# VHH binders against DIS3-like exonuclease 1 (DIS3L), part 24

Target 1, 352 residues: DIS3-like exonuclease 1 (DIS3L), of Bos taurus (Bovine) (a0jn80r465to816)
Amino acid sequence: REDLRKTHLVFSIDPSGCEDVDDTLSVRALDNGNLELGVHIADVTHFVAPHSYIDIEARTRATTYYLADRRYDMLPAILSADVCSLLGGVDRYAVSVMWELDKTSYEIKKVWYGRTIIRSAYKLFYEAAQDLLDGNFSVVKDIPEFKDLDEKSRQAKLEELVWAIRKLTDIARHIRAKRDSCGALELEGVEVRIQLDEKKNIHDLIPKQPLEVHETVAECMILANHWVAKKIWESFPHQALLRRHPPPHQEFFSELRECAKAKGFFIDTRSNKALADSLDNANDPNDPIVNKLLRSMATQAMSNALYFSTGSCAEEEFHHYGLALDKYTHFTSPIRRYSDIIVHRLLMAAIS
Below, E stands for the ipSAE of ESMFold2; O stands for the ipSAE of OpenDDE; V2 stands for 0.75 times the mean of E and O plus 0.25 times the DockQ between their complexes.

## First folded at step 11 (VHH; framework vhh_enristomig)

Design u5 (from b01 with N58W S99T D102K Y110V Y113V; at its last look DockQ between E and O 0.05; V2 from the best seeds 0.00; counts 0 for: pae O 5.2 > 2, unsure alone 64.7 < 65, placed apart)
Fold by ESMFold2, look of step 11:
Structure u5 (fold): chain B 352 residues (1-352), chain A 124 residues (1-124)
Amino acid sequence: as target 1 above (352 residues)
Amino acid sequence: EVQLLESGGGEVQPGGSLRLSCAASGFTFSSYAISWYRQAPGKQREWVSTITSGGSTWYAESVKGRFTISRDNAKNTLYLQMSSLRAEDTAVYYCARDTEYKYSGDEYYVFDVWGQGTLVTVKP
């Protein structure tokens, strides 16, 4: 295990009140001027042996279920909320992916995979991280890790954290822009409250405003999932657990095209890049919900993403249509998804 | 500990009024849109009203003009003033913090906070 506790600022960003922290992030400047980006994921496999009672129960549940009044945890609470959870201020085992990036282009120079020991310095919630990104420091009163510090120490730690959040966000913007050039889709992934009547009409509602730090975290997780997918496929070309997203059949787009035409837009559904470009251009300055509506219909037209074994189909079928990636898997949420536990076991075998 | 606690439910005659409260704790209340939902026996839960962090208000057509949502960010409290109550308004009323998502790259999980509910009964 590589010990990152004294060399890395590691922190998490999750919904307020989240106890099962799967993922943490780090970014630092290296002596050669390059950057190191790190994604550090709960090492659930350290605590959950294959075929144990806990493993069998987790496999049966497959995922943590969030209900309106409670949660149905995939793992026992002591594991999910404590010993596996990457909580602030405590030493934890992690499985890490670390990239060395060029300081200006963010080109990936090297990748490292391994087991680590971390100590998360901050357990942030999304709104706090966003306020820090935006330069709104009144939120410091709501961040427990800054309480009981003298003002000089607090200011120094605040500057360090703000730099990290801003650098991660800058990296995420560049990574997303590269993927967008290959046709990655921006779909409405935030739940929108819609009043539906018997006639299926959509009424104007206030959309939930996504935060940029949501994308900051998501892009880091997508990168880790992509690189872990490549690593486990290289080692197990016929037995890796990956995730694919097939292109949808054209007939599922008919409602989207008709609605867009009625609003004065042409939506090109011939490829994922054509679709993405068309959706990006479909803005009505007089009605800002139009773009969200069109993206929602595009989402409804999509086929489902699927887990698969790499031995079950040809490599050209591995692609993830929505993300515009040739290989993808789920690695970053092992506390809540059993497939991620399988992927962690494959990764450990691949690097042993 | 993140919590929402409803109160103020009870029995009322048709045409009457009632005010519901929702006490919030354990999160930055002022940063969230907060909503009321209701669920009548044997029916699906339905949206009633929302107030944004900036104070803008929205209402379901079935309650527009009769219900008023408000918030007191200093007290971390959400209110629903109900008037001109009808038998169809009989339900358990819930407050909910607006939906958040826990992002895991290409997917998200709904992460939400609901109260226990308070029963409103409008006599036939």
Scores: ipSAE 0.106, ipTM 0.510, lowest interface PAE 3.9, mean pLDDT 82
Fold by OpenDDE, look of step 11:
Structure u5 (fold): chain B 352 residues (1-352), chain A 124 residues (1-124)
Amino acid sequence: as target 1 above (352 residues)
Amino acid sequence: EVQLLESGGGEVQPGGSLRLSCAASGFTFSSYAISWYRQAPGKQREWVSTITSGGSTWYAESVKGRFTISRDNAKNTLYLQMSSLRAEDTAVYYCARDTEYKYSGDEYYVFDVWGQGTLVTVKP
């Protein structure tokens, strides 16, 4: 197990109040001038042996469920909320993917997979990370890890953290741009959260507004999932658990095409790239909501992503239409998803 | 008491249609996203469809084009219109109250209440 506790600034960005921290990030400058991007995922498989009672129960539950005032964990609470969780300020076991990136182009030069020991320096919530990204440092008072530091130390650590967040964001922008050029779709999804009243009763569902930092984290996770998918496929070409996204049936785009036409736009649905490009061009300066609606309609036409074993279908079917990736899987949430536990086991076998 | 109660299940021939209902009580129905799930014998529970409080709908690929989810807030009732039914649609169908929905390419649902289910059997 590689010890990263002294060499890497590792931190997490999650929803406020999160206890089951699956994923952490790191970015650092290397001696040769390149960058190292790191994704560090909770090493659940270290604690959960195959066919153990915990494993069997986790498999049965398949995922963690959250209620308004409680949660039902896929794993026992001692694991999900403590031992496995990559909490701040404590030593934890992780499975890491790290890339060496060219300093200027961010081209991936090397990739490393392995078990690590980490100590997350910051447990950030998304809003705080975004504020730091935006240069709003008033949020520092709400970050416990900055408490009781002298001003000089606080400033130095803040600068380091801000640099990391901004660098991650810049890298994520680059990665996304590349996927976009390959036909990745920017669709209007719906993310809603329950709102509680004064008595802690569920009152309403409220739509959530995504922040850029959400996309930053997402791109890093997508990158990890993609590269892990490639790795386990290479080692187990007929037995890898991957996730594909079939292209939608053309007939499901009829409403989108007709609506677009009525507004004077042509939507090309012949490929993900064509769809993405035509949606990007479907802008009415007098009615900004039109593009959002068209993207929503496109989302409605989409197929769902599916888990599959690589031996069950042809390689050309592995593709993830929405992400514009040839191979994809779930690696980044083993505390909450059992499929990720399977993928971790495959990855460990692949690198053994 | 918060409750969901499914109905409308039964035996139907392949190619047939069936309409399921889910009656909600004990909470403000219009404020919640509600989903349909199904569980076939010997298989894990599978997500089928979701309708949000705002009326947005999503479908599993296996049922898209055949199933239609809808809601009547005045009646506190969720519906699933099933058409072109297939043998593989045989399952116990459940409705569930969702507390959170995320759709970002890999969607997931969080729910806290579900019914006891209604059996749908597609058989010649």
Scores: ipSAE 0.038, ipTM 0.251, lowest interface PAE 5.2, mean pLDDT 89
ESMFold2 (binder alone), look of step 11: mean pLDDT 78; pTM 0.776

Design u6 (from b01 with T50Y N58W S99T D102R Y108V Y113H; at its last look DockQ between E and O 0.03; V2 from the best seeds 0.00; counts 0 for: pae E 8.0 > 2, unsure alone 64.6 < 65, placed apart)
Fold by ESMFold2, look of step 11:
Structure u6 (fold): chain B 352 residues (1-352), chain A 124 residues (1-124)
Amino acid sequence: as target 1 above (352 residues)
Amino acid sequence: EVQLLESGGGEVQPGGSLRLSCAASGFTFSSYAISWYRQAPGKQREWVSYITSGGSTWYAESVKGRFTISRDNAKNTLYLQMSSLRAEDTAVYYCARDTEYRYSGDEVYYFDHWGQGTLVTVKP
């Protein structure tokens, strides 16, 4: 295992109150001027042997379910909330993907995959990370890791953390822009899942105002998932567990095209990029709701993403339509998704 | 059983003030972020304000500078202090617990638990 505890600032960004921390991030400048980006994921496979009783139960549950008053964990609570969870201030085993990036273009120069030991320095929630990104430092009172420091130490650590969050965000903007040029879609509520509760509670689909730091984390996770997909496919070209998002049948777009035409816009549904470009251009300066409506209709036309084995279809069918990636998998949430445990085992086999 | 119970609604003159409360039970209140939402007659529900477990606050643009969200974790109670009220603030106000779990690009997970609401009427 590579020991990152003394050399890397590693931290998590999750919803407030999150106990099952799957993923942490790092970014640092290298001596040659390049950057190193790191994604460090809970090493569940260290604790869950294949075919153990815990493995069999996790396989049956497939994922963790969240309800209003309880959680149906895929893994026993001591694993999911403690020994696997990448909690702040404790040493934890991780499976890491680390990229060396060019300092200005962010071109990926090298990729490393391996087992690591980390010590997460901060357990941040999204709103705190966003305030730090925006230069609003009143949130420091909500960050427990700063409370026992003198002012000089606190200021130095704050500057270090702010630099990391800003750098991660700058990298994420670049990665997203590159995917956007390949037709990645920005859809209203691409997938929003709400578990209904008792009759007194009002069922409603309410889009929360997104924060940029949500996209910062998402882009890092997408990058890790993409590169792990490539790595395990390279090693197991017919036996890798990947995730695809097939394009929807053209008939599902008919309502979108008709509605857009009635509002004066042509939506080209022939390819992922044509659709994305058309939606980006469908703006009515007199009615900003038009674009939101068209994107919502495009979302409703989308097919579901699917897991598959690479031996079950041709490589041109591997692509993820919504993300505009040729290969994708789930790697970054092994505490709550059994598929990620399988992907971790494949990755470990691929790197020996 | 998770319960959220709003109170403090009523009729108010334009420019007036009102304080709403939300009593929470059946969960570890101090561990969750809590929001206020509102729904005017014939309109969709809209987000108003959000407060973290640590007390950091966010507001919709329509209420910034007029509304203040706060919480008392010892009493499991969420508050919304409303001032400079306008006719457009007339709505049923709800408190809600939600959780966003992770962003993966193809999944966003969150769950809301809602109260029954309390009516605020700003007389025209």
Scores: ipSAE 0.013, ipTM 0.324, lowest interface PAE 8.0, mean pLDDT 79
Fold by OpenDDE, look of step 11:
Structure u6 (fold): chain B 352 residues (1-352), chain A 124 residues (1-124)
Amino acid sequence: as target 1 above (352 residues)
Amino acid sequence: EVQLLESGGGEVQPGGSLRLSCAASGFTFSSYAISWYRQAPGKQREWVSYITSGGSTWYAESVKGRFTISRDNAKNTLYLQMSSLRAEDTAVYYCARDTEYRYSGDEVYYFDHWGQGTLVTVKP
C-alpha cells in the first residue's frame, strides 16, 4: 500500500452532512513540471471479504437507498460511516487512480493504479468549494480545518487548497471539452431538496442550481471510471463488469423535434454529436428556459445505462452514448453501490 | 401535499371543443412550469403542451393551432382549450409539474408530479 499521507494534499467535496465519503481528490505539481491528478476511492474490499455475511447482505441490498425521511445503507454503519468512509483528518485505506498530465496540454502521459493510505486534509461541501473557486474566502470561517491556525499557516494552506481546486477545475474543463468534441451530451440536471409535510409526505421538491464544482468532481470521477473500465477490460476482456448506454430510439425524440421546431430550431438526433451540437445551438435570447426544456426533453428520450459482462456482447456495444466513451464502469462509490465493489475486486486482480 | 387534479374531460363529437382544467395545490403554482400530456389506450404517453411560469408556451405539432394552453396563477389552475377535436385526440389527459432531473454518476433520475388524468373521448 502506497503511503500518500505526507506527499499528497487529499480532500473531499461532497454534499453537506455527508458521512459516507467514497471519493477524494488530489492534484500536485511534479518535479518535471507536469501535474499529477489523483482520484482516491474508499477501499471497501479491504473490509468486506467475498462471501462474508456483510458481502452477501450488501449484494442483496445492491445499493444504499436515500429516501425523504430515512436511509438504508448497503453496508453496516460502522463501515459506511466510519472505517470505510474517507473522513477528514484520519488515516484511511483507498484505491487510487493517478494520472500524470502534461503541464500545458493536460494530455495524459502516465497512469497508475494501486492501493493507498491517505489522510484527507479537508472535508469540503460543494458550496464552500465553489466559493473558494470563485475567490470568496468568507467561507473559510466555516471550514473547520482552518480553525486554530495562525494567520500565516492559514494563508499558506488556503492558497494551496485554492490552487488545487482551481487546477482541478481547469483540468476538468479540458476533459469535458474533449468529451464534448466526441459527442458528450449536456443534459438538464438538478439536485433537489425534499420538503416533507407534518405527516412526512413529500410536500415539495425544491431544485438547486448546479455549481461548476459539481461538474469538476463529476469529470474527475468519470475519468476514473473510464480508465478503470479500460484497465479491467484489458486484463479480463470477457469478464469485465462495465456499464454501457445504448443510443436512444429515434421515435422517442419526436416531442423534442416538434417542440424545437415550434421555436424555430432544428434538432438533429442522428448521433450523440449531432444532438449535442444542435442542442447547443438551440437558444432563444428572449427565453432562456427554452434550451433547458429541450435538454430535459432530450433526457426523457434517453435509454437507461446498464451493467453488462464484456463477454456477453460485441465490443461495439460497449459504448456509452451520453458520456461519449467507448468503455465505462462504476468504480467511485463502493460504499453505496455493490457493483463498485465488484469492479474494485476486478481491478485488484488486474494489477496483482 | 402537492396535488394536481384534472377535470373537464368527456365525450365530444369530431370538430367539437373542450376545455380541460388542472387544479394545483400544495406548492407555489406561479413558480413552476407545467405540461399537458395524453395517453391513448395501448400507446405511450405523449407530450401535448408546455407553459412556463412566465407564460411562454409550446405545442406538439399534432395539436398546434388547435389547442391552447394557459394558466391562471391567482386560481392555481392550468387550462387546455381544445378545438377542432379529432378521433386521434382520444386519450387520458394529464397535467404534470415541471420535470426535475437528478444525476448520480451516469444515472439520471427525474421527478414529476402528476394528476390522475381526465378522459377525453372524441367520437361521432
Scores: ipSAE 0.031, ipTM 0.270, lowest interface PAE 6.3, mean pLDDT 89
ESMFold2 (binder alone), look of step 11: mean pLDDT 78; pTM 0.777

## First folded at step 13 (VHH; framework vhh_enristomig)

Design v1 (from u4 with S98Y Y108T; at its last look DockQ between E and O 0.01; V2 from the best seeds 0.00; counts 0 for: pae O 14.0 > 2, placed apart)
Fold by ESMFold2, look of step 13:
Structure v1 (fold): chain B 352 residues (1-352), chain A 123 residues (1-123)
Amino acid sequence: as target 1 above (352 residues)
Amino acid sequence: EVQLLESGGGEVQPGGSLRLSCAASGFTFSSYAISWYRQAPGKQREWVSTITSGGSTYYAESVKGRFTISRDNAKNTLYLQMSSLRAEDTAVYYCARYEYKYSGDEYTYFDVWGQGTLVTVKP
């Protein structure tokens, strides 16, 4: 195990009150001027042996369910909320992916995969991280890791944390921009319900305005999932568990195209990029729900993303249509998804 | 840390009115869509109304024209003005803030709920 506890600032950004912390992040400048980006994921496989009672139960449940009034855990609570969880201020086992990036272009120069020991320095919630990103430091009083520090120490730690959050966000913006140029989709998330009226208007779609740090974290997770997918596929070309998103059949887009035409827009469904670009341009300044309606219909026209074994289809079929990535898997949420545990086991085998 | 605290529930006669409040703390209230839900005894929790960060309002069909959602971002408070109340409106009313974690091609929602306030409409 590589010990990162004294050499890396590792921290998490999650919903406020989150107990099952799957993922933490790090970023630092290297001596050669390049950057190191790190994604450090709960090492569930250390505690959950294959074919153990806990493993069999987790496999049966497949995922943790979050309902409005309770949650249904895939793993026993002591594992999901404590021993595996990457809580602040405690030593934890992790499975890490670390990239060396060019200081200017963010080109990936090297990648490292391995088991690590971390100590998360901050358990941040999204609003706190966003305030720090924006330069609003009134939130410092709400960050318990800054309590009981003298002013010099607090200011030094704050500057270090703010730099890390800003750098992660810069990297995330760059990674997303590259995927956008290849046709990555931003489909509408629905917070309540989608109900279409007779005129194909959405009258109970309530868009959530995400904080940018949601995307900062997401892009880091997508990168880790992508690179782990490539690593396990290279080692197990016919036995890797990946996730694909096939293009939908064109008939699923018919209603979208007809509704868009009725609103005066052309939606081009011939490729990822064509769809993404035409959705981005389908804005009615007099009716702001039109874009959300069209994105919701595009979401409903999509095929579902699927898990698959790499031996079950040709490599040309591995593509994830919505994310515009040639290989993808789920790696970053092993506390709550059993497929991620399988992927962790494949990764450990691939690097042994 | 994040808290939602409902108030204003009580007993009311049919056709009456009631105003619920939800005091929010521990987060930037103005950045979030906030919703009301209700749950009658022995029934599933159901959505009532939502107001977005931009101020757009949405209502379940069963309450349209009778309930009005509003927010005061300066006071970090969500309101639900209920009028023309019916026996069917008897429930515990909850406010909720949506929060999510994106896992690449899946969303996980971590909603924050208040403790609820009981509204009883007498038969």
Scores: ipSAE 0.286, ipTM 0.593, lowest interface PAE 2.8, mean pLDDT 82
Fold by OpenDDE, look of step 13:
Structure v1 (fold): chain B 352 residues (1-352), chain A 123 residues (1-123)
Amino acid sequence: as target 1 above (352 residues)
Amino acid sequence: EVQLLESGGGEVQPGGSLRLSCAASGFTFSSYAISWYRQAPGKQREWVSTITSGGSTYYAESVKGRFTISRDNAKNTLYLQMSSLRAEDTAVYYCARYEYKYSGDEYTYFDVWGQGTLVTVKP
């Protein structure tokens, strides 16, 4: 197990109130001038042995379920909220993917997989991370890790953190730009915050505004999932658990095409790229709702992504239509998804 | 033959503005994402900005808020409007077309490059 506690600034960005921290990030400059991007995922498999009582129960539950007023955890709380969780300021076990990136082009030069020991320096929520990204440092007072520092130390650490967040964001933009060129879809999914009253009744639904930092984290996770997918497939070409997204049937786009036409737009559904591009171009300056509607309709037409064993279908079917990736899997949430536990075990076997 | 030809480079004072153009030929321009890169003397080439076929735009942090990428599909031309130019913006600027190709058992990204246009920011 590689010890990253002194060499890497590791931190997490999650929703406020999150206790089950699956994922952390790091970025640093290397001596050769290149960058190292790191994704560090909770090492759940260290604590959950195959065919153990906890494993069997987790498999049965399959996922953690989050309801408006309660949650049902896939794992016992001692694991999900403590031992496995990559909490701030404590030593934790992780499985890490780290890429060496060219310092200027961000081209991937090397990739490393392995078990690690980490100590997350910051447990950030998305809004705070975004504020730091934007140069709004008023949020610093609300970040516990900065409270007991002298001014000089606080400033130094803040600069380091801000640099990391900005660098991650810059890298993510580059990666996303490439995926978009290949037909990645930005589909409309409105996330709502549920406000509950004291009796746990739904008081209000507040649409969440996506922040750039959400996309930054998402791109890093997608990158990790993609590379892990490739790795486990290489080692186990007929036994790897992957996630595919079949293209939707063309007939399901009929309503979208007709609606778009009525509004004076042409939606090309012949490929993910064509769809993505045509949706991007379907903007009415006088009616901003039109594009949202069309994206919503496109989302409704989409097929569901599904898990599969690579031996069960042809390689041509491995593709993830929405992400525009040839191979994909779930690696980044082992605390709340059992499929990720399987993938972790496959990865460990692949790198053994 | 796929060709990209940059133009518009020159000498400009700090704080000044410059507009670069990239003329594309030999392919369906509207179907491709196009990017700007730059290479300063003694440095490696770095990504500056990308505009997708759908019109989405992305920028390096160093140029965000100062540079604007745009395209005219009817003219097969990519643009980079640069403002508030700094000495550190001095570089040869390249336009590049991304290609998504299957290589072996995975898809990879390749690009076609122009010859570049020199931008010099100095007093």
Scores: ipSAE 0.000, ipTM 0.194, lowest interface PAE 14.0, mean pLDDT 89
ESMFold2 (binder alone), look of step 13: mean pLDDT 80; pTM 0.788

Design v2 (from u4 with S53E R97T S98Y E99T Y108T; at its last look DockQ between E and O 0.01; V2 from the best seeds 0.00; counts 0 for: pae O 7.1 > 2, placed apart)
Fold by ESMFold2, look of step 13:
Structure v2 (fold): chain B 352 residues (1-352), chain A 123 residues (1-123)
Amino acid sequence: as target 1 above (352 residues)
Amino acid sequence: EVQLLESGGGEVQPGGSLRLSCAASGFTFSSYAISWYRQAPGKQREWVSTITEGGSTYYAESVKGRFTISRDNAKNTLYLQMSSLRAEDTAVYYCATYTYKYSGDEYTYFDVWGQGTLVTVKP
């Protein structure tokens, strides 16, 4: 294991009250002027042996369910909320992906995969991280890790954390812009805010405006999932567990086109870039809900994303339509998704 | 750490009015959409009203025109002004919000609920 505890500022950004911390981030400048971006994921496979009782139960449950009135954990609480969870201020095992980036273009020059040991310095929630990004430092009183520090030490640590959050966000903006040029869609961030029981219709939910820091974290996770997908596919060309999103059949877009036409917009559904560009331009300055409605309808027209084995279809079918990536998998949430545990085992085999 | 605390419930006559409050702490209140829900005896919890971070308001059909949702971001407080109350409005009222984790092509949502305040409309 590589020990990152004294060399890396590692922190998490999650929903407030989240105890199942799957993922943490780091960013630092390297001696050659390049940047290192790190994604450090809970090493669940260290604690969950294949075919153990816990593994069999986790496979049966497949995911952790979050419901309005309770949760149904994939893993026992001691694992999910404690020993696997990348909690602040404690040493934890992780599986890390680290990229060396050009300091300006953020072009990826190197990638490293491995098992690590980390100590997360901050367990932030999204709103706190967003306030720090925006320069609203009144939130510091709500960040426990700054308590019990003298003012000089607190200010120094605050500056370090703010730099990291801003740098991660800069990187995320550039990486997203590159994917946007390939037709990445902004569909899934509009419609569904919770996993609901069958009686709470989508019509009763109001879209929440995404914070930029949600995108910051998401782009880092997407990058890790993409690169891990490539790594496990290279090692196991017919037996890797990936995730794809097929393009929708054109007939499913009829309602979208009709509604857009009624609002004065033409939505081009011939490719994911054409669709993304059309949706980005479908703005009514007198009614900002129109764009959200059109994106909601586009999401409803989408096919579902699927898990698959790379031996089950041709490489041309691996494409993730919504993310505009040629290879994708789920790696970054092994505490709550069993498929991620499988992917971690494949990654460990690929790098051993 | 995130906490929602409802208050202002009580007994009221049919046709009467009541104002509920929800005190929020442990998060940046002004950045969240926040909602009222209610649960009548023997019934499922139902959505009542939502106010967005931008101040847009939405109501269930059963309360539209009778209830007014509002927020005071300086006080981190959500309000529900209830008027023209009916027996069917008898319920425990909860304020709630949610957060989410986005992982590329999947969202995971986490609900945050208050403990509730009882509103009883006398028969």
Scores: ipSAE 0.089, ipTM 0.491, lowest interface PAE 5.0, mean pLDDT 81
Fold by OpenDDE, look of step 13:
Structure v2 (fold): chain B 352 residues (1-352), chain A 123 residues (1-123)
Amino acid sequence: as target 1 above (352 residues)
Amino acid sequence: EVQLLESGGGEVQPGGSLRLSCAASGFTFSSYAISWYRQAPGKQREWVSTITEGGSTYYAESVKGRFTISRDNAKNTLYLQMSSLRAEDTAVYYCATYTYKYSGDEYTYFDVWGQGTLVTVKP
């Protein structure tokens, strides 16, 4: 197990109140001037042996379920909220993917997979991370990790953290731009916050506003999932668990095209790129709802993403239409998804 | 090469039944959704029915309750069982699927069509 506790600034960005921290990030400058991007995922498989009672139960549950007023964990709380969780300030076991990136172009030069030991320095909330990204440092008073530091030390650590967040964001922008050029779609899933009344009844649904930092984290996770997919496929070309997204059925785009036409827009559904571009261009300055509606309609026309074994499909069918990736899997949430546990086991086998 | 070949068309009286077949080759049939379309004389081609790779079925409103789409993956064959046929059902019926490829820049969607089979409903 590679020890990263002294060499890497590792931190997490999650929703407020999150206890089951699956994923952490790191970015550092290398001596040769290049950058190293790291994604560090909870090493659940270290604690959950195949065919154990915990494993069998996790398999049966398949995923953690988050309800408005309660949660049903895939794993026991001692694992999900403590031993496996990549909490701040404590030593934790992780499975890491790290990339060496060109200092200028951010092109991937090298990739490394392996087990690691990490100590997350910061458990950040999305809002706090965004504030830091934006240069709003008033949030520093609310970050526990800065509380006991002298001013000089606080300033130094803050500068380091802000640099990391900004660098990650810059890298993520680059990665996203590349995927966009390949036809990646912004699938508008309106995440809603459920507001409950005193009787635990649904009072209101409040749309969550996405922040840039959400995209930053998402792109890093997507990158990890993609590269892990490639790795396990290379080692197990007929037995790798991947996730594909078939292209949508053209007949289901009819309403979208008609609606768009009625509003004076042309939606091209002949490719993911064409669809993405045409949706991007379907903007009414006087009515922002039009574009949202069209995107919603596009989403409704989409097929579901599916898990599959690579031996069951032709390689050309592996691709993820929405993400515009040739190979994809789920690697980044083993605490809450059993498929990720399987993928971790495959990855460990691949690098053994 | 992906190929679709329709068969089973013919003349039938109103209220009658007919079963169409589409033989597929050149691709993994079980991995693809496949559809029926029809084109009446002087009209545009219209969607009739689709069956997904997972077995879900969809129908145009005009044929719901009368037509049944099915597939036999072992035989690489698509079927359309038509019942209670009407004059308005007279058309050339086409089997259609899709394929896609990555060009390096994007995934492109391609329709694949059969040659069609004629169904004529007349007294």
Scores: ipSAE 0.017, ipTM 0.327, lowest interface PAE 7.1, mean pLDDT 90
ESMFold2 (binder alone), look of step 13: mean pLDDT 82; pTM 0.807

